# Ledger of designs, part 37: VH-VL binders against Uncharacterized protein AF_1118

Target 1, 158 residues: Uncharacterized protein AF_1118, of Archaeoglobus fulgidus (o29147)
Amino acid sequence: EDFSMDAEQLAVVLLKNTISNLEMSNKFVEILDNSGSDSVYQNLWGVIYGALAVMAVNNEVTTALLDEVSKSQELSSKVGDAINSLGENSTVVFGDVNGSKGLTLILRKESEVLQNGSYPYSDNETLSEAYARVVAEFTSRSVDFIVKLFSKIDEAWV
Short names: E, the ipSAE of ESMFold2; O, the ipSAE of OpenDDE; V2, 0.75 times the mean of E and O plus 0.25 times the DockQ between their complexes.

## First folded at step 15 (VH-VL; framework fv_rolinsatamab)

Design Q1 (from S22 with heavy chain G104S E105G S106R; at its last fold request DockQ between E and O 0.18; V2 from the best seeds 0.00; counts 0 for: pae E 8.5 > 2, placed apart)
Fold by ESMFold2, look of step 15:
Structure Q1 (fold): chain C 158 residues (1-158), chain A 122 residues (1-122), chain B 107 residues (1-107)
Amino acid sequence: as target 1 above (158 residues)
Amino acid sequence: EVQLVQSGAEVKKPGSSVKVSCKASGGTFSSYAMSWVRQAPGQGLEWIGRIIPIFGTANYNQKFKDRATLTVDKSTSTAYMELSSLRSEDTAVYYCARSDYYWSGRNYFDYWGQGTLVTVSS
Amino acid sequence: DIQMTQSPSSVSASVGDRVTITCKASQGISSYVAWYQQKPGKSPKLLIYAASTLQSGVPSRFSDSGSGTDFTLTISSLQPEDFATYFCQQHNSYPLTFGGGTKVEIK
């Protein structure tokens, strides 16, 4: 049997995992930049896109966008239609557009946890501080990496 | 620097209970999980359970679920392990050990207490 | 429960020797293995964790390899302070389990 947790506790654990994964992704980009090998950049494309998707799922901007979407009937319908196309069990997994259950509930709980500065990440950082640090580093490195990658693709093309 | 300091050795009779303390210093007590691991004389290591201080939630190895109780006092940064219905086979050194608490993976122990010898003898 | 089987139970070696310790899991654990060193009368000390990461202050002569079910710890050039008992630990799933230990003895 699983070690059951409420939604807030699960959000804390998932945020710790997300932060740790982003730290590792940032280290891979740093190693790539130091290697000087053009072929290594191509192999990390999928990792960078995966990390961007994870970042979008685990930040306050996503929660704020979901709140804005929930106030628009047109936007709410588009998000809801996409979720409902996965079938009946998709509502249990992904939840509704208002963040009342499923994945959307976890995303809102993660935002609430980040706003609460009392949750620790490590000996010297809260979850909020650690998330801000890794997001800033990931954003900076992702832009640099994408610029370098497209520069090399453009060069090889022409 | 992180330090885990445990209570002193105990001699117990069969059928009684023991409560071992583990005081943490030099780190954030609530940032991690605290596990208890024992080592019988000449034998390997056995995980008893862990507790997450910020949640107060404990999980136990099924072998110990009915006899072990893990608690924390966050105000003193102290974890406790109580083992009841002691038998001679429970004679061992009991360690507290710090780990992170992730969804999966990375539950390894970066800091250990000095160990507490518990001897169960008639 | 995932059983961790270490071999050998002991090894006699000289300073400068290369020592290899094997740990086998009863089912797949990806790369979620940690290695510990324990000297007589002392607590275990973490050596390697999470994808072959050396703990701070651990000499580079320690390394590991493997994935899935079969893992090895290697000491490339044994030093006098390396005579100890070594344990592997899986951290893939609960309950967390340890190997039976490998005692590295002086020849």
Scores: ipSAE 0.014, ipTM 0.602, lowest interface PAE 7.3, mean pLDDT 75
Fold by OpenDDE, fold request of step 16:
Structure Q1 (fold): chain C 158 residues (1-158), chain A 122 residues (1-122), chain B 107 residues (1-107)
Amino acid sequence: as target 1 above (158 residues)
Amino acid sequence: EVQLVQSGAEVKKPGSSVKVSCKASGGTFSSYAMSWVRQAPGQGLEWIGRIIPIFGTANYNQKFKDRATLTVDKSTSTAYMELSSLRSEDTAVYYCARSDYYWSGRNYFDYWGQGTLVTVSS
Amino acid sequence: DIQMTQSPSSVSASVGDRVTITCKASQGISSYVAWYQQKPGKSPKLLIYAASTLQSGVPSRFSDSGSGTDFTLTISSLQPEDFATYFCQQHNSYPLTFGGGTKVEIK
């Protein structure tokens, strides 16, 4: 498999992925709305709580690991060296104000691709059109979703 | 209009390999995925695998993972399916079929090639 | 793998008849079912996807219902051009799988 591509091609792929993810999210909200049950939002809070619990456990593990690392000069030095290496390459990794390299280059290319308006998402829709469409739909659905979800927060664990 | 045009019929001996091509036109080759589906005479449809041209990545039906190889030539908007170690049971019409990608919920096939008959006989 | 059990394998009908074809998935696949029409010597043609979404250009006499594991394709009034073999397909998860097909024959 060849993953080699230029910055423009990568930008196109990333945008397509973002659009697709938003479409999936919209479909998910649609499914919840079509369930016909208000309890689905109550149950969703249960899932969110579970996820937070997992994150909390993960943080405890991370803290324990960091404590262990802090007790070792060798391990601390290795972590320090890694951070320094990243710092020394900060411009390469994150980019510059001109968007000539790193993440800023990718963001600039995404902007250029969207502004160009000629790149296809499908046979009948450009990336710009598709992005605008899903953002509008996502925003609309997200507001309704948030309202419904928060309206059930006091019933989440009943 | 989107069209998928496949290569011609093949006659192969057992143990040999076959490579079928599928040229896309009238659409955006890199915006979609290409799957291969076969149909034995008088039988149903069997999915072989899918390739995403823009990435060059493919996933396979476990049944074919050791014998099937999917590739693409983006410059010519052509997809290829190679099947090795051919058996008589591989005798079928092989179709290329276009679908969307990213998530499996989009893996329905809106356009199909005309099919390529591959006959495996001694 | 998700098995798609399609029934009946064949059905005899007349022009104007209501025809129903069923497809049962071995596990829940939400609404991710597609239906295809295939005529002899031709490639399959997409009719419906994501359950109840009619493909552009497909006559309204074709419809789909169902969710979860049980799905039904309905031809409300069979036309002469509708005599063909029909297939269901789940597009919920890999590997993608098809039903065994239903041949709609003239009575």
Scores: ipSAE 0.141, ipTM 0.692, lowest interface PAE 2.7, mean pLDDT 85
ESMFold2 (binder alone), look of step 15: mean pLDDT 89; pTM 0.925
OpenDDE, look of step 15: ipSAE 0.000; ipTM 0.596
ESMFold2, fold request of step 16: ipSAE 0.012, 0.000, 0.000; ipTM 0.572, 0.450, 0.570
ESMFold2 (binder alone), fold request of step 16: mean pLDDT 89, 89, 89; pTM 0.923, 0.925, 0.925
OpenDDE, fold request of step 16: ipSAE 0.036, 0.020; ipTM 0.674, 0.627

Design Q2 (from B1 with heavy chain G104S K105G S106R; at its last look DockQ between E and O 0.04; V2 from the best seeds 0.00; counts 0 for: pae E 13.3 > 2, placed apart)
Fold by OpenDDE, look of step 15:
Structure Q2 (fold): chain C 158 residues (1-158), chain A 122 residues (1-122), chain B 107 residues (1-107)
Amino acid sequence: as target 1 above (158 residues)
Amino acid sequence: EVQLVQSGAEVKKPGSSVKVSCKASGGTFSSYAMSWVRQAPGQGLEWIGRIIPIFGTANYNQKFKDRATLTVDKSTSTAYMELSSLRSEDTAVYYCARSDYYWSGRWYFDYWGQGTLVTVSS
Amino acid sequence: DIQMTQSPSSVSASVGDRVTITCKASQGISSYVAWYQQKPGKSPKLLIYAASTLQSGVPSRFSDSGSGTDFTLTISSLQPEDFATYFCQQHSSTPLTFGGGTKVEIK
């Protein structure tokens, strides 16, 4: 591909395509299945709800993105790990549909950052792959940040 | 219904340039990619290049990279193809063709313009 | 570039016949091959795109198969409106390339 654009910018554009909640849920199930994380299935509906809330807040999720994530073991693993880490606390961590707290709040803010992001469009990637990579990395980093933040808070009180 | 309406037939001299337009309606212009494909009389189809309107970025068949210029006007949902240094061999029907799901690497064409005949003759 | 060699260049058939058109890629490609129908004086019409999916409104008598380098379009029972020229197209890599076409003529 002869694209000299920022992968994050691409992601923002591709996010303009919306999918139904049902389609989103189904794709997340596929991602979870590919991730190999069994523990998260115990809270599948909570996770799906949280994920849907996140997606609804961003209001820009594409089937193509989720397809690529589901097709990539690496990306599925990253997303799966993130979900698994949050599985039992999905409501608190993922937040609400309004993006007022938790990951939804982070994602709302990140949406703006993505427009001016610095993730390069890699060679040998499709547009969807690049988009999926950015979203997967963001998800992973967001979870990691939350975990570290809470850890830091705990340490501050010990 | 999605429609691609192209500009009318052109008769050009060798060495000149031609610019063909393709106006899209019935869909979201910025959600799709636009390709240009030509067909010489009685011949097959040849891909010239593509442009992604939302980015304004074009990719060309190397055969045409030095002579073809693809542009878009998002405000009018119109795609343009300009071909310079015209030769007799450039005589063909030129089509604009839309691609959906281009982001997944699926560069098939679900809608086509009616075609524009460009005749190059001295 | 990936060349698509389409065969036959023409075929004479009767209504009700089974017609098979083949495209051979010069190198291995994904399953992403599109098929088009073109009638004289008209633009190509998409029949089948990636994953053997029929375009909306395309009759079920059209089907495709293949992988790697060999791909086929099949019309199970030719109808009067099916007499036309058919093209394959690979969209695995740029430049996008088409087969040379197969004209299906009435016998």
Scores: ipSAE 0.006, ipTM 0.591, lowest interface PAE 10.6, mean pLDDT 78
Fold by ESMFold2, look of step 15:
Order: sequence, then structure tokens, then C-alpha cells
Structure Q2 (fold): chain C 158 residues (1-158), chain A 122 residues (1-122), chain B 107 residues (1-107)
Amino acid sequence: as target 1 above (158 residues)
Amino acid sequence: EVQLVQSGAEVKKPGSSVKVSCKASGGTFSSYAMSWVRQAPGQGLEWIGRIIPIFGTANYNQKFKDRATLTVDKSTSTAYMELSSLRSEDTAVYYCARSDYYWSGRWYFDYWGQGTLVTVSS
Amino acid sequence: DIQMTQSPSSVSASVGDRVTITCKASQGISSYVAWYQQKPGKSPKLLIYAASTLQSGVPSRFSDSGSGTDFTLTISSLQPEDFATYFCQQHSSTPLTFGGGTKVEIK
């Protein structure tokens, strides 16, 4: 018997990883606040604006490319073939409504693990307790972050 | 409360091997990694490696890769460290120490065993 | 491997003194440093970990600071129970590595 992992074990590992990723996100906001500089939030607005500008240009480029594709029978056929292939394999990739395979199996197992209430995250918390805690903290910190970010919006574009 | 209880002191000859055990209680054994750290007399701490019980896999400090073997018995919540081809410089106190394994920000050791003195002498 | 250079190797101090211990990483480790206290004949005890978080039950006179490569542990007002050896540990990447230790002795 070689290394193997059933769907329940995989779900537990993925949930623990998700919780850890949210904890890292919460720490990122805390680090930004602890930087001790209002300029960090001002500079974040510059980054956000730059990203939105790039997205706008990217959308224009993408639209122009899709227009050229629509005028080419060869390219349109290739796109159609790719879509058909994904559709023909969609149950393998995404799963079914009952959660017996694909991504829906993992999501069903994650839900079952969270509903169980006995799977541990740490000495003091189950996975359900830890997930609820980290989501609540993430929500609170996200609101605090947004308030701080928008409090600097008029200062960022000077 | 979490406890890590290690096996007793060992006296070994050069070229032999030693296997130290670490039994965990009062915690969630499979939710954490178990590391092994040694401390030569009057010196600092050196990380040997860690094992993650749920995966059954271990990561080693390259210095020890060819001589150290970490294993677990999940049914008894016990971790083991075996060190082969012993030399006099391997004389040290060997600790097991618990950490999380999913994120490097959490790879600090919150609980330690009492230590196992391994003496290598001819 | 990331080397942790800890200084001083020892310090002689009196109760009430402010004690500062430094660790320098050979490369950037963000804020991923932990600090341990070890009393003679005992195993290490976690004091502080990532982002200056005190472990439960650790007195508030212990604090740390730093990011990147330079980190400090500060004991603001030394107490009799604080005479021990202190170690830093990076937990940015494996192999996990420790500073050489700082023995805080009574004067």
C-alpha cells in the first residue's frame, strides 16, 4: 500500500488549507495597518487604479480579438471544438448535482466534514469552529480595510 | 493539556543506531506535524526534520537526510526518530516538538517533549 | 539554508533591567520569527511567534520587533524568573533554524 488519500481525507486537508489561507489574508491586512504609514493605503489606491486601467485596456483588447475571431471561420471552429470538448467532459471535471464526482464531490465532502462537528482543526477548535471564527474575522477586517482604504481616496490621486 | 513524553536516555557506540519515541497525549495528534530538534551539550538547537501523520510523509534537514528516519504510529499517537551511523558529535538531547504544517507562518513549536539524552561513546 | 545570528551570547543583568536580544537572518524572512525561553535542564518554551504575538500566559514585559532580517526580543523589566537562555527561530522556510542562544544571567 502506497501513499493514498480518500475523498474525506482530501476534504479535511483542503478545509484546513482554506482556513489557513484566510488567516494569511487577515494577517496581510494587519501587516498593512502595522506598517505605520497612511501612505501605504494611499499607494494601494494607486495600485487599484492601475489594475482597473489595465483591466479596461485588456477588455478592449479582448473585445477586438474576439471580433477578429468571429470573422475567421477557422478560429471560430477551434473555439467551438474546445467548448464542445469541455461540455462533453463537464461531468468529469465539474461533477454532478449529487456530488458523486469531480469538483462537486469535494464540495460535498467539505460540507459533510463541516456538518460533522467533530473534525479537529487544533487542540481547541473543530474545523467548523475554526472556519466560522476565521470567516467572521475576515469579514470584520475586510470592513475595517475598506473603511481605511476609502478614507484615503481623495489623498491618493493628487 | 498537551503532553509529549519521550523514551529514556540511551548510550550507544559509534556506528550504531538509535530510535527515540515521542508519545503525544491531550491533543489532536493527526492535526499537527511532529519535528525533531537536538541540542548538543552547551550548544544551540538544530532541526532534524518533521513528519506529518495524516500524509505519512517527512521532510528532513539535508544534513540528516541519509541517516535520519521519521515515522509515526497513529494508533498509539507516537512519533519515532531513528538516527543511524552514529558518531560522537551526535551526542545531544533530542526533543520532539509540535507545530502546524500548512503555512510557514505557523511552523513554530508550541509544545516540546522533555528530551532524550543520546550519548555516543566508544 | 537561512542562518540566524544571535547576539549577545550572554548578558549579566539585575532585576528591573531592560534586556534586548537581537537576531539577524542571512536573508529576508518577513516577520516569521519565534522566540523561546529555556531554563537549565528544561526544554524550550515558546514566548512569541509571527507578528509579535505573545503565547498564552507569557507576561507582557516580553515583546519583539523587526521585519525582514533584523529582529529583537525585549524584556522591559527583568524579573527573577526571567534568568534563562533565549533562542530565536526562523520559520520562513525549511530547514528550520535557530539562533545560537543568549544566556541571561544574574548580576
Scores: ipSAE 0.000, ipTM 0.543, lowest interface PAE 13.3, mean pLDDT 79
ESMFold2 (binder alone), look of step 15: mean pLDDT 90; pTM 0.932

Design Q3 (from S22 with heavy chain G104S E105G S106Q; at its last look DockQ between E and O 0.03; V2 from the best seeds 0.00; counts 0 for: pae E 10.1 > 2, placed apart)
Fold by OpenDDE, look of step 15:
Parts: C-alpha cells; sequence; structure tokens
Structure Q3 (fold): chain C 158 residues (1-158), chain A 122 residues (1-122), chain B 107 residues (1-107)
C-alpha cells in the first residue's frame, strides 16, 4: 500500500476501516501467548486484542468523524506525526486500507468507548469532534509506544 | 510538471448557475485534494471549498455551502465547481488549487489553475 | 472563522530594500501560515508554508517568522521581480482564510 498520502487521507482510511481480520487476530493472540511472564506486555497487547474483537463494529458516525478530522490541520498534523513516528512500521502499526492491522483496530475500539459514553467530552463539542480529537491525540501519543512494544516482543522471540 | 487547466471565461445572468472545470495533468490526481478559491476584482482571496477525489468527500466554506457543489471525474482527472443562484457579487476569477504535502495534512496550495473569470451581470 | 488581518495594504519600496509584511490571526493558529505572491493577471504562487518552509525554487531572500497570532513575511533585499501583491493564509482550520493582501510597489 502507498502511504504517500496526506494525513487526512490516512484519517479516512483509519476511520472507515471496518473489516475484521481473523488472521491478524490470531497474530495478536500469538503475541500475547508469547509475551511470557511480562504481565504489562500481556495487558497492553490485550487492549489491542480487545480492539480486534470490536472490528466488526459499524459506526454511522464514521463519515462525520472523517469530516471533522479533515477540517483541522492540527488534527491532521497529529496523524502525520504518528506516521513519521512509525517509519517502516507504518503498515504494521497503522494498518492498511482494509483496516485489518494495527492502530486502526484500536481506533475502532476508541470509537466504541466514546460512543458508549466512557470517554468524557465537552458539551461544547459534538461526539464527532470529540472523537476526532481523541483519535488524533491517541494516534499521536500511542503509535510510538506500539512500535516499541512490538519491537520488544520481536526481540524477545526472534 | 503538474498543470491545472481551467475552463474558459463565463458570462452569466443573476439566478443562473455556472460550472467551472479544472483538469489536472503531469501528476497524480486522486492522491491530492483540490480546492477552489475565488478573487473578486481588486480584492483578496476567498476559499470556497475542497474535495478529496479518492474519497469524494468535500468540505465547504459555510458561506457557499448551500450554493457550491464540488465534484470530480477521476477518469479524466478533472475537478468541477458548480455555483448556483449567482449574484453580481459572485463576479470573480475562480481558481482551482491543489494541496500537495502529504505528511502533515495540507491546507496550502502549491499548484494553481490559470483562473476562470465568471461575470454575473443583468 | 479565523480572520487574517494583513498590513500594510500597500508599501512603496526600492530595489535592495528590506520589506516586511505582517499578518495577524484572530486566534491562535500555531505556525500554520502560508504566503503567496501574485502578479497582475496571474495566479497566486506559493512562497512559504507551515511557517519557515520555502517552496521549491523560491529565493532565500524570502523568509517568515511568527507563531500563534502574529506572523511576518520578510524580503531581505527587494528585487525587480518581487514587485507584486502578497497574501498570507492560515491553514490551521476550515474555512481557510487569506489576508487582505499587500501590494509592493516601486517607489
Amino acid sequence: as target 1 above (158 residues)
Amino acid sequence: EVQLVQSGAEVKKPGSSVKVSCKASGGTFSSYAMSWVRQAPGQGLEWIGRIIPIFGTANYNQKFKDRATLTVDKSTSTAYMELSSLRSEDTAVYYCARSDYYWSGQNYFDYWGQGTLVTVSS
Amino acid sequence: DIQMTQSPSSVSASVGDRVTITCKASQGISSYVAWYQQKPGKSPKLLIYAASTLQSGVPSRFSDSGSGTDFTLTISSLQPEDFATYFCQQHNSYPLTFGGGTKVEIK
């Protein structure tokens, strides 16, 4: 996949991804199983695994979320920063256009959490705006962690 | 070299509609966003809206949201702007403009069409 | 909407002069400002974007500074081809907005 797309395009890909991938799920299960006694890693990857469980969730707000992210250079920039942080691991961590990999799954979980009211958002912003903000923030802050975590696991088992 | 070539000048009556085209060549089309910006005679620049061809999603200046429609034909690498309910105040040169920096989300324009003069007069 | 107040509206200068143009945003826009040059009968040309990044082919005599709400475009030594109208633009959020323009004229 060509990742020479702008942050807004990536946001569209991330937000519109609705495909569940059992193979990827199995991979994450494998990672969890191989985490050994490191409970922190198990728990953290458990979150990713949990996101895989919600891949089938269809969100009517997806289009609205896309619009919100597209309207903000700041939010798009945060996504761009995440891409830069991923480097060669972009496909693995962010995922592909099919939404079968990486952070896309986590974002779907975040969407679910937000929709269920588990995430507080200002009365001055819509759910879509809140989601866009959270997604951008999460992406910016979490991508590096995911890459590092993944690398650490690989080092442990390779 | 990337080029944006717009359709020719238009003369319209108030209340009518105009559709301006912008054909892109010398580069990719679907990978970039296309905006429309107008400039009234002797005035500044006003952003109308933007469309992302690969997704068909458009954002509009609220000022034009009810009158402007952005579309694309990916097969011909052509972007279109239609403006309805034309008024004399809509007399301006209309530009298509491409956004091109991919990593940071671009809202600045590195390539511009030559402009299309739309004159609205009774 | 974010208003971009550009000043001055016009400036008379001579070749070799230092020219400064300012734009003030109605709210914080970080460093997301672009600058354009426009000559009569021509389309705008991108000079600088994202505050301090020169577009390819733009002479180094063009520079900008600022963050937040106050931004400045500087031409260190005006050349004959630099007589034109200059616009700032915020690319922080929609709707995208431009300054009113500054016409740099021959003194």
Scores: ipSAE 0.021, ipTM 0.607, lowest interface PAE 7.0, mean pLDDT 75
Fold by ESMFold2, look of step 15:
Structure Q3 (fold): chain C 158 residues (1-158), chain A 122 residues (1-122), chain B 107 residues (1-107)
Amino acid sequence: as target 1 above (158 residues)
Amino acid sequence: EVQLVQSGAEVKKPGSSVKVSCKASGGTFSSYAMSWVRQAPGQGLEWIGRIIPIFGTANYNQKFKDRATLTVDKSTSTAYMELSSLRSEDTAVYYCARSDYYWSGQNYFDYWGQGTLVTVSS
Amino acid sequence: DIQMTQSPSSVSASVGDRVTITCKASQGISSYVAWYQQKPGKSPKLLIYAASTLQSGVPSRFSDSGSGTDFTLTISSLQPEDFATYFCQQHNSYPLTFGGGTKVEIK
């Protein structure tokens, strides 16, 4: 695209994209439930569950983790070790543990945007409200999905 | 429900400019992007560009980049499209149309204005 | 730019007929095609978007299919209110582009 965005604007766009992905993941689980196909659950178990879990947890866990990393010398060292092989430019790409630049800045801004609550998602919801709704829906459906999936695994044993 | 109401028809001379308005009601103006699409008589549809009201930033079809200007007034929930250096080929019905804004180009238009006929003749 | 080549430019049909309209994209657009209906003097109306999703309130006689670059809109049993012009639109990448339109006329 041909426009520039500051970190807050980028965080808003990324949050809208994440919420939309979670809505699609919830819809996909609904389709699987309505299909009534036991073999689909068996064959797609790890892929579908993993994708839904990563989509829901990624933004929440990453934001909370960055808050803790920014306050901890020990955790900062662990993050630094993960970047170790990228050379002198790794801080430009991934940022620092204080969230001053790079990816960690964007993730910190996402947390701030979500806590602010003033950004709209849709005609009737803020970003915070929509995110809470899709996370609650995902959590509920993930439990149902796991129960159904493991029930089918038990039936497959001889 | 969501309504997009555009300004009335205009007759312009070649070389002049036109500014068409599109007022949104029944929804959150800042939650979406507003696109402008035109339709010449008996022809298909052509996308001009879009603007994201919450940021005030616009993205243009390169064909129109030097002549089109998209703006918004969030306080009145109104989007504007200005097209300068008008030619007879710019005679068309101009529509505003609402879409979501994602990083990718995943834009389809769920609500459209009624259209504004702009006629360019000398 | 992704060119959307729509065919036919017009079709003459009777109530109850099955009508098929084709759009070809000049490059891959995933599943991101939308279909619009436009009656004379009116603005376009969204029928179908991404992954064959039918817009709320659109009759089930409208469907689409396709993969890669080739997409079709099907009206399974033409009704009197379906005589209109239909457009496809890719919504995968900028600039957003439309097909040339297909006018569905009464015989």
Scores: ipSAE 0.005, ipTM 0.561, lowest interface PAE 10.1, mean pLDDT 74
ESMFold2 (binder alone), look of step 15: mean pLDDT 89; pTM 0.923

Design Q4 (from S22 with heavy chain G104T E105G S106Y; at its last look DockQ between E and O 0.23; V2 from the best seeds 0.00; counts 0 for: pae E 21.1 > 2, off the site)
Fold by OpenDDE, look of step 15:
Structure Q4 (fold): chain C 158 residues (1-158), chain A 122 residues (1-122), chain B 107 residues (1-107)
Amino acid sequence: as target 1 above (158 residues)
Amino acid sequence: EVQLVQSGAEVKKPGSSVKVSCKASGGTFSSYAMSWVRQAPGQGLEWIGRIIPIFGTANYNQKFKDRATLTVDKSTSTAYMELSSLRSEDTAVYYCARSDYYWTGYNYFDYWGQGTLVTVSS
Amino acid sequence: DIQMTQSPSSVSASVGDRVTITCKASQGISSYVAWYQQKPGKSPKLLIYAASTLQSGVPSRFSDSGSGTDFTLTISSLQPEDFATYFCQQHNSYPLTFGGGTKVEIK
């Protein structure tokens, strides 16, 4: 990793990565919204689930240290400030209070999926449950990843 | 109006476990985080941990990391706290408390359950 | 862990009095302090959060100030319903921690 980047540069990189992931997630949401319960529905969900699961995988960066540092609202606030400095892009990534964009949109969709239910994915959970689980995990990891990476950069600067 | 309703008082023996529930109503369960805070008789407040239902992720006070388990049932909008290996020092009123999970000043608690008294005695 | 040292532990006051409660953090926590009111046998009630923002329904006689390590809750004119225990809480970092409480008693 290049620790020579400033906070804004890091924020841009993180935003680009997050936007890319969110675009994929949004596309999946779109597909799911338009999908019916037909013979290929489960297979389609399976593919989407698999893709989302892969997207949720984070690199194994110094987890213990980053976990501790991520438990700082002040640090998170600094990341937020850095991201907010990017203007409209911050809203695209993180969304708004209405859940119309970014992560908030994904979260809203997850909630919708949980409430509506769906065809069973396995003996242990429904497709909705599986999707919700993966989306939640992905969202959580995305936010956490941003905080952790920023923290790592800060640590390197000290 | 948002309400957090907790399960009833518990009397437990040392070494046993207790599981307290907190059912949320009047709001969106998945839009918030749920923390657990306890208060020993005549004492201050102690944060146990927080779970974000939508994420299923939890943070624990290190003091309770090995004994406390936070879970949620989204279908019933209910949060659970299980505390194992109970000791007399665990005698307290346990509260569930709602907070935001977004980045700006969110770890304050705007709604609280009525509290659950857990008494640990031999 | 961040320790919140609250003072005084108790204060006797009369209706109409100005009451001041102080919390000192063991390290800098910016302005991430919340204040709660708790009456006997009841759950804590949020009063102030996020740098001087009153919770909905909280009277304007409640206010707070401070940043860094020193924080103050002020009741400008104590009312009969204000006799209670008050707690500060830092929400800057985990683990979240509370002050020891200040009991405001009737003189």
Scores: ipSAE 0.021, ipTM 0.665, lowest interface PAE 4.3, mean pLDDT 78
Fold by ESMFold2, look of step 15:
Structure Q4 (fold): chain C 158 residues (1-158), chain A 122 residues (1-122), chain B 107 residues (1-107)
Amino acid sequence: as target 1 above (158 residues)
Amino acid sequence: EVQLVQSGAEVKKPGSSVKVSCKASGGTFSSYAMSWVRQAPGQGLEWIGRIIPIFGTANYNQKFKDRATLTVDKSTSTAYMELSSLRSEDTAVYYCARSDYYWTGYNYFDYWGQGTLVTVSS
Amino acid sequence: DIQMTQSPSSVSASVGDRVTITCKASQGISSYVAWYQQKPGKSPKLLIYAASTLQSGVPSRFSDSGSGTDFTLTISSLQPEDFATYFCQQHNSYPLTFGGGTKVEIK
């Protein structure tokens, strides 16, 4: 962990990470399409349902935990104090409209990095060029993925 | 203005059950925790349990766990306490009591119902 | 269970007197104590809760003190309307428990 990195360097790292995540997403869709099987999209609906079922169970566990916390004045007060501290420090955490601190600073630096156009992603691409490429591909693949996924929704759950 | 209005006095036989209602008005019913507290004639106060309307979950004093059931009807803003297997020592005034500050972690009772006398005849 | 031992069980006092009522918890309850006033045939009324916060409409002659296990309610100058029974209540842990009460009577 390196806490000497300034906000501009952080923005570059985060943009490279975002680009890589979109590249991985695009590869995942490509793998699904290359599988040669329509049943992959049917099975994905089963996976989605299973994930929602796990989330429902987790929500029940979380609700039971929150009820147990509510039975203790000490624990409830600690949760309330944390929420109040976040609210009282919201500008430090989230930032201001000028982007001078917090999360808005990082977002402003990401915008500046993209607008300046000179930051490298690789020897052959700037960050702006790489981001435009992966967003265009992600958009195209997302539409195709959604169409294919929903074309099999009536056959899910088998 | 918050008001808690309870059902009327009851006379019950040993071994039977009683269900006391507590209708809340003023403020948001779901934002409160509702407790039930009893007071035997000439005696102190005893907490029976509480229910959280948002979650529908109840916590009971172990002494009453086997016999008490707390429920709520959000559509009528009414809480209920049912006590089964009544004994003569269950003769008491039963209060509903509300905490307006449940989410701050303090369970003190800022509003009380008028009380419902339950008499268990010998 | 946390036992709340309240003393004295009764106090005979005159208008204008300073009255103190004590509660002892069987184990530490931080400052999670509340105080109630109950007049004959009536429901309890909240007076003071956590950190000496007076409930709205409660006169400033009521105060409390203490932390841990020993707590005191003080009425600095007793008024005619203050003759009642007073209860302490801990709200640190379930089950919520009350003191046995202190009846404040005319001397």
Scores: ipSAE 0.000, ipTM 0.458, lowest interface PAE 21.1, mean pLDDT 77
ESMFold2 (binder alone), look of step 15: mean pLDDT 89; pTM 0.927

